# Ledger of designs, part 120: miniprotein binders against q96jn8r1131to1294

Target 1, 164 residues: q96jn8r1131to1294
Amino acid sequence: TLEFLENHGKNILLSNGNRTATRVASYNQGIVVINQPLVPQLLVQVRIDFLNRQWTSSLVLGVITCAPERLNFPASACALKRAAWLLRGRGVFHNGLKICEKFGPNLDTCPEGTILGLRLDSSGGLHLHVNGVDQGVAVPDVPQPCHALVDLYGQCEQVTIVNP
Below, E stands for the ipSAE of ESMFold2; O stands for the ipSAE of OpenDDE; V2 stands for 0.75 times the mean of E and O plus 0.25 times the DockQ between their complexes.

## First folded at step 10 (miniprotein)

Design Uj (at its last look DockQ between E and O 0.87; V2 from the best seeds 0.79)
Fold by OpenDDE base, look of step 10:
Structure Uj (fold): chain B 164 residues (1-164), chain A 93 residues (1-93)
Amino acid sequence: as target 1 above (164 residues)
Amino acid sequence: SDAFKLFFEARRIIEEGGDPEEALKKAKEAFELFIKEGNLEFAAFTAVIIVELLKKLGKDPEEIKKWIEIAIELAEKAGNKWLVRLARKLEKE
């Protein structure tokens, strides 16, 4: 069963069998990691449940290749300096450096109800899915094992893991 | 869920410096729905918010005491140590 790990950002409250993550304070400290590592052909999806329009930025989605149980989470995913591939806005980032300017839809403008998915292909390519549609390869070669990461940042106040 | 909708509405009111009475109303409504949904974590957390609002409003100490007890009980029932600590802190304030 896919769940969020108990090791998470300080402003996160888990519920619904650890399948729902809610940021209950401020605009940051909202990083969560999904328990099972990504394997080829496994589609992991989260639904944006609630947005707060007070801020302009929204959730960050990506993967980490370090041990998530021992990770000391920074206030935001953008501060991760190692073992991190992240999707923010329309950009793709690796360890804080932008490696792609324009990829997929703008995550900052995804409305409530949007379902975002991550999937590894057989070649190690990380795919983004939006509402069930494969947007293509965001990262061509991701080290394994890796875990899906969601940063409930800015507008994004709640997400829920959903089945494909 | 409707419970979360009400919860976030209450949060918005608080964050924007709105009417704490309205926030309290929303929070209490959210609490009841969380209970019905069996969401003990958020029932407990919402109870904490209710206590904070009641204190801010200078409400009846007996009502405040009641909600503190509710918060603690639900937090313990949920098995969430963070919530328990948070609820227990209310007794000392």
Scores: ipSAE 0.765, ipTM 0.903, lowest interface PAE 0.7, mean pLDDT 95
Fold by ESMFold2, look of step 10:
Structure Uj (fold): chain B 164 residues (1-164), chain A 93 residues (1-93)
Amino acid sequence: as target 1 above (164 residues)
Amino acid sequence: SDAFKLFFEARRIIEEGGDPEEALKKAKEAFELFIKEGNLEFAAFTAVIIVELLKKLGKDPEEIKKWIEIAIELAEKAGNKWLVRLARKLEKE
């Protein structure tokens, strides 16, 4: 079954059989990673459970292409300088550099209850799903193996892995 | 009332410098619901918050001691080493 990996950001407390991640302090150090790599046909979905609207920025969603079990995560996903492809706001980022200005909806405005999904297509394209609807290819050719990542940043205080 | 809703309400009061008695009430309500739901991780973490609030309010030392013991026991039952360290730090006063 899909779970968040025990190696995670310092401010995360896992619960619900490691399927729920909660940021219990501050606004950062909230990186979590899904325990299984993405393969074609695997849809990894998380539900946004709790937001704090005092912040204007919200979660980051994406993939890392290195083995995550023993990585030292930075305080925020945007500081990942290698092996990372990230969706933040409307932008797509590779290793900290914005490579696409606008893709899909603005993650900073997603309400509680939004279900966000990631999957790879057969060509290695990374797809974003929003409430079950495919938003298209965010990244055309992601190296494999890769793992789905969520950074519970700013507004985002809790997410839960949900089945498709 | 949802346990996490009450938990985050208490957290907001604490962060905003609100009334610690109000935060304590909400934290105790959240604790009971986390116990009922079997959420040992958040029952333990909420017990830590309750201890911190009781100390801030200058409550009965024996009540504080009982809540410290609750936090440690629940953290151990949850099997979470970080929670155990957090709860045992409370014994240092």
Scores: ipSAE 0.770, ipTM 0.903, lowest interface PAE 1.0, mean pLDDT 92
ESMFold2 (binder alone), look of step 10: mean pLDDT 88; pTM 0.878

Design Uk (at its last look DockQ between E and O 0.91; V2 from the best seeds 0.71)
Fold by ESMFold2, look of step 10:
Structure Uk (fold): chain B 164 residues (1-164), chain A 93 residues (1-93)
Amino acid sequence: as target 1 above (164 residues)
Amino acid sequence: SDAFRLFFEARRIIEEGGDPEEALKKAKEAFELFIKEGSLEFAAFTAVVIVELLKKLGKDPEEIKKWIEIAIELAEKAGNKWLVRLARKLEKE
């Protein structure tokens, strides 16, 4: 069963059988990780439930390849300088470096109700799905095992894991 | 859900420096709905928010004590150690 891992950012309160993550303070400290690695044919999906539009930036979505159970999470995903591939705004980032300037939709403008998905293809490519529509390969060859990560940053105050 | 809508409405009022009586009203409504839904984590956390609002408004210490006890009891029932610590911190102001 897909759940958010108990090891998470300091401002997160898990609920709904650990399938819902809520940032209950501030604008950061909102990193959550899915409790099992991505495997081919596994589509991990989260729905954006609540946004605070007073912030400019929104959630970050991506993967990490280091073991998440005991990881000391930084205040925001942008501070991950190792073992991370992140989608932020329209950019794709590897270890804090932008490797693609425009991929998929702008995450900062996704409304409440948007369903965002991550999966690996048969070649190890990381795909973004938006409301069931494959946006293509964001990262062509992600090392395995890797773990899906969401940073409830800025605008994003709640997400829920949903079935495909 | 309607509970979370009210919860976040109260939070917006608090963050924007709005009327704490209005925030308290919405937080209490959210609390009742979280209880009805069996959402113990958010019932407990909302009780903590209610205590903070009651203190800010200078309400009766007996009412504040009652809500602290509610928050602790719900946090323990939810089995969430962080919530228990948060609620007990309210006792030791």
Scores: ipSAE 0.667, ipTM 0.863, lowest interface PAE 1.3, mean pLDDT 92
Fold by OpenDDE base, look of step 10:
Structure Uk (fold): chain B 164 residues (1-164), chain A 93 residues (1-93)
Amino acid sequence: as target 1 above (164 residues)
Amino acid sequence: SDAFRLFFEARRIIEEGGDPEEALKKAKEAFELFIKEGSLEFAAFTAVVIVELLKKLGKDPEEIKKWIEIAIELAEKAGNKWLVRLARKLEKE
């Protein structure tokens, strides 16, 4: 029942029952949000389906705490200045500010087929999962409700929601 | 799938300013595969790309018209309002 919302970046084409997002133009305008809010112990996962190695940066993964249905998406997730916690490269960002320099694997170097997951623990900590392996708490005390966000940026041209 | 590979290769050629004839060839191949796979959304969008390439290349107006109709039909069949709007814009250009 997990799907991407119809409100998405301008360069996104949804398919496969809105479970697959494809950036069909340019390198940006590729933000998508998953319909169901994150609740404790729910693991939400996406698989990287296609990469364009022309670019150096890749997808951004994170959560937003504002209403996603009414959000006017910027060209990139890094332009979100409120209610946003994002993982980019090895960094963790809050409202555009880096709050952690090195966390988990470098998202810019994840190959096709990589499965990335987000999960809230009982204490409100946001965990990153990579190919089923818990990388630890990326962001503590995330406000709820929050929705998982994927920015198909740069290299990342297609992702699909997958079951745990 | 091979369809997606061809689709993205066509897109790459366009983005890099490569040979639009080569892009058109790949796009048409991708289209056929998307149809075979039942991927209506991508078939429709690929048809839009084909129209844009044909216009850029100054191809036969009748062929352009044909692909516009294909794009609209597939978009409607897919039930994707965004694609329908996109395809309908081709008629006005």
Scores: ipSAE 0.631, ipTM 0.860, lowest interface PAE 0.7, mean pLDDT 94
ESMFold2 (binder alone), look of step 10: mean pLDDT 86; pTM 0.860

Design Ul (at its last look DockQ between E and O 0.93; V2 from the best seeds 0.76)
Fold by OpenDDE base, look of step 10:
Structure Ul (fold): chain B 164 residues (1-164), chain A 93 residues (1-93)
Amino acid sequence: as target 1 above (164 residues)
Amino acid sequence: SDAFRLFFEARRIIEEGGDPEEALKKAKEAFELFIKEGDLQFAAFTAVVIVELLKKLGKDPEEIKKWIEIAIELAEKAGNKWLVRLARKLEKE
């Protein structure tokens, strides 16, 4: 079953069988990683449960290719400088560098209830899904194994892993 | 869940500088619901929030003590070491 790993940002509390992540303090230190590595055609989805509109930025979604169990998480996913492909706002980032300016919907404006998904295709392309709709390939060739990462940043205070 | 809704509403009130009495009310309601749902971890954390609110409001030291004990007990039952440490810090403040 899909769960968030126990190794997570310090402001996170896991609940609901580790399927729900809640940031209980500040606006950062909210990185969580899903236990099962992404495999081709597996759709991993999280639902935005609660947002705090005090902030302008929201969650970051992506994948890491390093061992998540031993990772010392920085305060934000944006500080990951290796083995990281991230979706933030409408941008795609690799190791902190923007590699795409406009991709899919703006994650900073996704409302509560939005279901965000990640899926690897047979060619190693990483797809973003929004409410079940494939938004296309965000990253054309992602090294495997990789794990889905969610940074509960800014507005995003709670997410839950949901089944497709 | 309704518990989380109340939990976050309480936090919003606190963050926005609203009425701490209202925040306390919502936090206590959230606490009861977390207990009912069997979510001991968030019951414990909510108890921590309650303690902080009670202190802010200058409430009865005995009530504060009670909620600290609740927080510690539930955190221990939940097996969350971080939360236990957090709850125990309340005793020293």
Scores: ipSAE 0.751, ipTM 0.900, lowest interface PAE 0.7, mean pLDDT 95
Fold by ESMFold2, look of step 10:
Structure Ul (fold): chain B 164 residues (1-164), chain A 93 residues (1-93)
Amino acid sequence: as target 1 above (164 residues)
Amino acid sequence: SDAFRLFFEARRIIEEGGDPEEALKKAKEAFELFIKEGDLQFAAFTAVVIVELLKKLGKDPEEIKKWIEIAIELAEKAGNKWLVRLARKLEKE
């Protein structure tokens, strides 16, 4: 069963059988990781439950390829300089470097209720889904194993894992 | 959920410098709903928020002590060591 790992950002409290993550303080320290690695048949989906629109930036979504159970998370996902592929705003980032200027929607404008999904294709390509619609390949060959990551940054105060 | 809606409404009032009596009312309503739903972690955390509001408002020390004990008890029942430490700090402040 898909859950957020107990190893998470300092400002996160987990609930709903560890399927809901809430940032309870500040604007950062909100990194959470899905407990199972992505495999081609697995679609990991989270719903944006609560936003504070007074911030300009919102959640970051992506994957990490190092073992997450004992990893020391930085204050924000954009500070991950190793083993990370991230979707932030409209950009795609690898280890802190932008590798694509525009992919999919602007995550900073996604409303409450948006369902964001990640999956690998058979070639190791990372796909983003938005409200059930495949946005295509964000990253063509992600090393495996990898885990889905969400950073409840800025606007984003709560997300929930939902079944496809 | 309604519990989280009330919880975040109280948080917005606190952050925006609004009326702490209004924030306290919403926090207490959220607490009741978290208890009803069996969400012990958020019931405990909300109790911590309630204590902080009661102290800010200069409320009855006996009421403040009661809510501190509630926060500690719920945090222990939830098995969350971070919440227990957070609630215990309220006794020293």
Scores: ipSAE 0.656, ipTM 0.859, lowest interface PAE 1.4, mean pLDDT 92
ESMFold2 (binder alone), look of step 10: mean pLDDT 86; pTM 0.855

Design Um (at its last look DockQ between E and O 0.99; V2 from the best seeds 0.82)
Fold by OpenDDE base, look of step 10:
Structure Um (fold): chain B 164 residues (1-164), chain A 93 residues (1-93)
Amino acid sequence: as target 1 above (164 residues)
Amino acid sequence: SDAFRLFFEARYIIEEGGDPEEALKKAKEAFELFIKEGNLEFAAYTAIVIVELLKKLGKDPEEIKKWIEIAIELAEKAGNKWLVRLARKLEKE
């Protein structure tokens, strides 16, 4: 069963069998990692449950290739400087460096109810899914094993893992 | 869920410096719904929020004590050590 790990950002409260992550304070310290590593053809999806439009930025979605159980999470995913491939806004980042300017929809403007998914293809390409639609390869040749990461940042206050 | 909506509304009131009585009302309502939903984590956390609001409002110490006990109990039932620690800190304040 897909769940969020108990090692998470300081402002996160897990519920619903660790399938729901809620940032209960501030705008940051909201990183969560899904327990099962991504394997080819496994689609992992989260639904945006609640947004606070006080801020302009929203959730960050991506993968990490380091051991998630022992990771000391920074205040935000963008501060990860190793073993991290992240989708923020319309950009793709590797270890804090933008490697793509425009990819898929703007994550900062996804409304509540949006279902975001990550999937590895047989070639190691990381795909973004939005509401079930494959947006293409965001990152080619991602090292394995890797784990899906969600940063409940800014507007995004709650997400839930959902089945495909 | 409606419980979460109420919870967030209560939190927003608090963060914006709104009426703590209104926040308390919403928090208590959220608590009841979380209990009904079997969401022990958020029931416990909401109880903690309620305690903080009650203290802020200078409410009856017996009511405050009651909610602290509720928070601790629920946190323990939830098996969340972080919540337990938070709830127990309320006794020392």
Scores: ipSAE 0.769, ipTM 0.907, lowest interface PAE 0.6, mean pLDDT 95
Fold by ESMFold2, look of step 10:
Structure Um (fold): chain B 164 residues (1-164), chain A 93 residues (1-93)
Amino acid sequence: as target 1 above (164 residues)
Amino acid sequence: SDAFRLFFEARYIIEEGGDPEEALKKAKEAFELFIKEGNLEFAAYTAIVIVELLKKLGKDPEEIKKWIEIAIELAEKAGNKWLVRLARKLEKE
């Protein structure tokens, strides 16, 4: 089944059969990656369990195409300069460069209980789902294989993988 | 869960320089709930937090030693190498 990989950010402690990721310190070092690559029939969903509104920025969601098991993650996903397509705030970023100013909802305002989903369509387009509602294509042609990534940044202290 | 709520409350007290006795109370309550839920990873991590609070409060060395042993045992049972290293550091002061 779907789990977070053991290779993750330094401030993460995994629990619940590696289906729950918790940032136990600071505001960063919170990158986690889903153990299975995305395929068109797979919807990867995480629920936001705990937020600390002291911070202004929140989680980053996206995909990486390099092999995640031995990758050295930076302190924050936005520092990934290769093989990364990220949703941050309302923007879409490729390798650290903004490629879309406004897509979907603002991730910095998603409350606890929000379920965020990622899937590929048949054309390799990356879709964001929010509480079961498809927000459309964020990235039109993502190379495969790719893995879903969550950065428990700032506000976001815990997420759990949930089944569709 | 109630365990995680208490865990985060204790962490916020610690991070904001609040009353370590209050943080210790919440951490011990979280620990008991994590044990009851079978969450070995967070039971171990919370035991580590409890040790750090007990040391900060200047509590009885024998009580501190007991909690260190609890943390190590739970970390080993959880099979988490990072937690084992973290708990073992407490033995070496």
Scores: ipSAE 0.751, ipTM 0.903, lowest interface PAE 1.0, mean pLDDT 93
ESMFold2 (binder alone), look of step 10: mean pLDDT 88; pTM 0.881

Design Un (at its last look DockQ between E and O 0.99; V2 from the best seeds 0.80)
Fold by ESMFold2, look of step 10:
Structure Un (fold): chain B 164 residues (1-164), chain A 93 residues (1-93)
Amino acid sequence: as target 1 above (164 residues)
Amino acid sequence: SDAFRLFFEARRIIQDGGDPEEALKKAKEAFELFIKEGNLEFAAFTAVVIVELLKKLGKDPEEIKKWIEIAIELAEKAGNKWLVRLARKLEKE
């Protein structure tokens, strides 16, 4: 089954058979990674369970292509300068550099209950799903293997892996 | 779940400098629900929060000691080394 890796940000406490990630302190140190690499046709979905609207920024969603099991994660995903493709707000970022200004919905405004999905297509294109609706290709050719990553940043305090 | 909603409500009261008695009530309710759900990780962590609130409120040292023991026991049952270290730090303070 899909679970969050035990190697995660310092402020995360995993529960629910490692399918729920909760940030229990501060606003950062909340990076989690899905335990299986994405393969074509695997849809990884997380539900936003709890938000704190006092913050203006929210979760970051994306993929990492280096081995995540023993990686030392930075305080936030935005500090990943290698092997990372990230969705933040409406932007798409590669290794910390914005490569697309406007893709899909603004992640900073997604409410509690939103289900966000990531999958690769047969060409290695990374697709975002929002509440079951494919938003199209965010990144056209992601190197494999890669793992889905969520950073419970700012507003985002809990996410849970859910079935498609 | 209702357990997590109560947990986060208590957390917000603490963060906002609100009434620690209200935070304590919500934390104890969340703890009870986490136990019923078998969520040992959050039962243990919530017990740590309860200890912190009891200390802040100047409650009976014997009650505080009891909650520290509860937090340690649950953290060990959860198999979470970080939680065990967190709970055992409360003994030193």
Scores: ipSAE 0.753, ipTM 0.903, lowest interface PAE 1.0, mean pLDDT 92
Fold by OpenDDE base, look of step 10:
Structure Un (fold): chain B 164 residues (1-164), chain A 93 residues (1-93)
Amino acid sequence: as target 1 above (164 residues)
Amino acid sequence: SDAFRLFFEARRIIQDGGDPEEALKKAKEAFELFIKEGNLEFAAFTAVVIVELLKKLGKDPEEIKKWIEIAIELAEKAGNKWLVRLARKLEKE
C-alpha cells in the first residue's frame, strides 16, 4: 500500500491512513515522501485536493535517491542539493540546477482535482503523467532505488495518493 | 470533503484577518463532520484551532477548557504524538 512516510515536513499533518497530506501552517515546510520506492512500470499518483491562490507557486514533484527515513527536510524541496530530481513549474531541476526549461504542463497552474503521476520506464527514465496522460520523459536516467517526493508548497495545501 | 472545505474556509478567514466569529462557526462545523467521518487527526487539530479562536475572542474559560480536553482526548485516540504535544500546550497558555 502506498502511503506517505511519517518523516515529513514540519507543517504537514497526515490523515486517511497516511494517504492524505495537508499543510496546516504557513506556505512551506510541506515535503512528503511516498513509502515505496519507484520500480519500473509502477505508476504513483497524487491528486491536488486544495489550493490557496494567495501565492503564485504551487507544488513540486520529483524523486530522491537518498534514504527518506533519515532525511532532514529543508523548508522547501528547492533547497535539496543532493540526490534530488524535481519538477517545478515547467522546469526540471537536479540538485537545485535547472536542467530543462520547458517540460510538460505548468505545475503552478494545475487546478484542484489534477492527478499527477510519476513512473519509471525500463531504461530508468522518469515519466510525468497528468490526468492519466504520459507527458514524456522528464529525467532520462534516474538512479534506483528512488522515492517519489511531493512538496506541498505555496498554493498547494492538500494532496492525496490515488490508485491508477 | 465538506469537512475539509469548511476547515480551509475557516483558515482563509483567519489568514485574511476576517471575522473570527465566522471562522469559529466554520471550524465547529468542520469538527463535527470530521468526527462523523472518523478523521480523528483533523478532529483533534480542528479542536486546537477552535481553542485558539475562543481565546482570541475572549470566550468563556469553561468552554475553552472543554475544547482543550476534547483536543487532548482526540489526539491521544489518534495516536499522534505531535497533536498530543500541541494540545497539551494549550493547557499551559
Scores: ipSAE 0.730, ipTM 0.893, lowest interface PAE 0.7, mean pLDDT 95
ESMFold2 (binder alone), look of step 10: mean pLDDT 87; pTM 0.871

Design Wa (at its last fold request DockQ between E and O 0.86; V2 from the best seeds 0.79)
Fold by OpenDDE base, fold request of step 11:
Structure Wa (fold): chain B 164 residues (1-164), chain A 83 residues (1-83)
Amino acid sequence: as target 1 above (164 residues)
Amino acid sequence: SKEEDLFKEAEEFAKLALELLEKGDYMYAAEYYLLAAEDALEAGNPELAFEYARKAIELAKKSGNEEFLEEAEELLEKIKEEL
């Protein structure tokens, strides 16, 4: 079953069989990683449960290709300088640097209840899903194995893994 | 060289920070300036690191994130030792 790993950001509390992540302090230190690596045709989805409008920005989605159990998480995903591909706002980032300005919907404006998904296709392309709609390939040729990462940043204070 | 690569990365982070700041995203801007400062310091450019760290601190004070502010100030002190 899909769940978040116990190795997570300092401000995260896990619940609901480690399927729900809640950031309980500040606006950062909220990185979580899903236990099972992404394989072709596996759709991993999370639902935005709660937004705190005191802050700006929102969650980051992406993948890492390093061992998540041994990862020392920085305060935010943007500080991951290796083995990281991230979706933030409408941008795509690789190892901290922006490689695409506009992709899919703006993650910063997704309301509560939005279901966001990540899926690898047979060619290694990473797809973003929004409420069941495939937004296309965000990152081509992602190295495998890789793990889905969620950064509960800014407004996003709670997410839950949901089954397709 | 490694130092040259670090310097280039620092500049890219600073560029991102500025772009974010122009959009009113001071939270991420602060974090990117701190990253830029770290890279610049490691690249052997404490003067540039100092400038980036100061910007990070300035923006950190707006967020109220004391943990981040402390980290930035600690870095600033390390930078000063190399000036």
Scores: ipSAE 0.838, ipTM 0.925, lowest interface PAE 0.6, mean pLDDT 96
Fold by ESMFold2, fold request of step 11:
Structure Wa (fold): chain B 164 residues (1-164), chain A 83 residues (1-83)
Amino acid sequence: as target 1 above (164 residues)
Amino acid sequence: SKEEDLFKEAEEFAKLALELLEKGDYMYAAEYYLLAAEDALEAGNPELAFEYARKAIELAKKSGNEEFLEEAEELLEKIKEEL
């Protein structure tokens, strides 16, 4: 069963058998990582449970390509730099910088109840799913092994891992 | 060279920070200015690092994130040692 890794951002509280992550302070320090590497048949899905719309930006999705179990997580996923490939807003980011200006929906406007998914295809392409609908390839060939990550940033205060 | 690459990267982070600031995203703007400051310092340009760190501190104060502000202020003190 998929769970969030015990090692996580400083402001995260895990609950529900480590399947729910809540950011309990501030607007950052909210990185969580799925406890198993992505493999082509694995679809990792999270539901947005709680949002606070006073913040400008919302959650980030992506993959981390360095070992996450004992990593000292930075305040925000952008500071993972070359270790991460991220979906933020409508863009795709690597090394904190935009590599695709527009892909998929704007994550900053996804409402509570949205189910967001990540999977690898057979060529190592990273796919985003939104409410069960494949949005296509965000990144054509991500390095492996990698783990799915969620940064409960800004608006996003809680997510829960859900089964496909 | 590594230093020239870091300087270019610092400028890219600062450019993104400005874009975010113009959109009113003070939280990410502060984070990108801090990344720019770190790269500028590693590139051997503590004067530029100082300016970027000051911008990060100003925006962190506006965002009210005490822990991030402390991190930015620590970097500024390290940069001052190189000035």
Scores: ipSAE 0.684, ipTM 0.856, lowest interface PAE 1.3, mean pLDDT 92
ESMFold2, look of step 10: ipSAE 0.678; ipTM 0.833
ESMFold2 (binder alone), look of step 10: mean pLDDT 89; pTM 0.890
OpenDDE base, look of step 10: ipSAE 0.790; ipTM 0.909
ESMFold2, fold request of step 11: ipSAE 0.593, 0.673; ipTM 0.814, 0.851
ESMFold2 (binder alone), fold request of step 11: mean pLDDT 89, 90, 89; pTM 0.892, 0.893, 0.892
OpenDDE base, fold request of step 11: ipSAE 0.837, 0.837; ipTM 0.924, 0.924

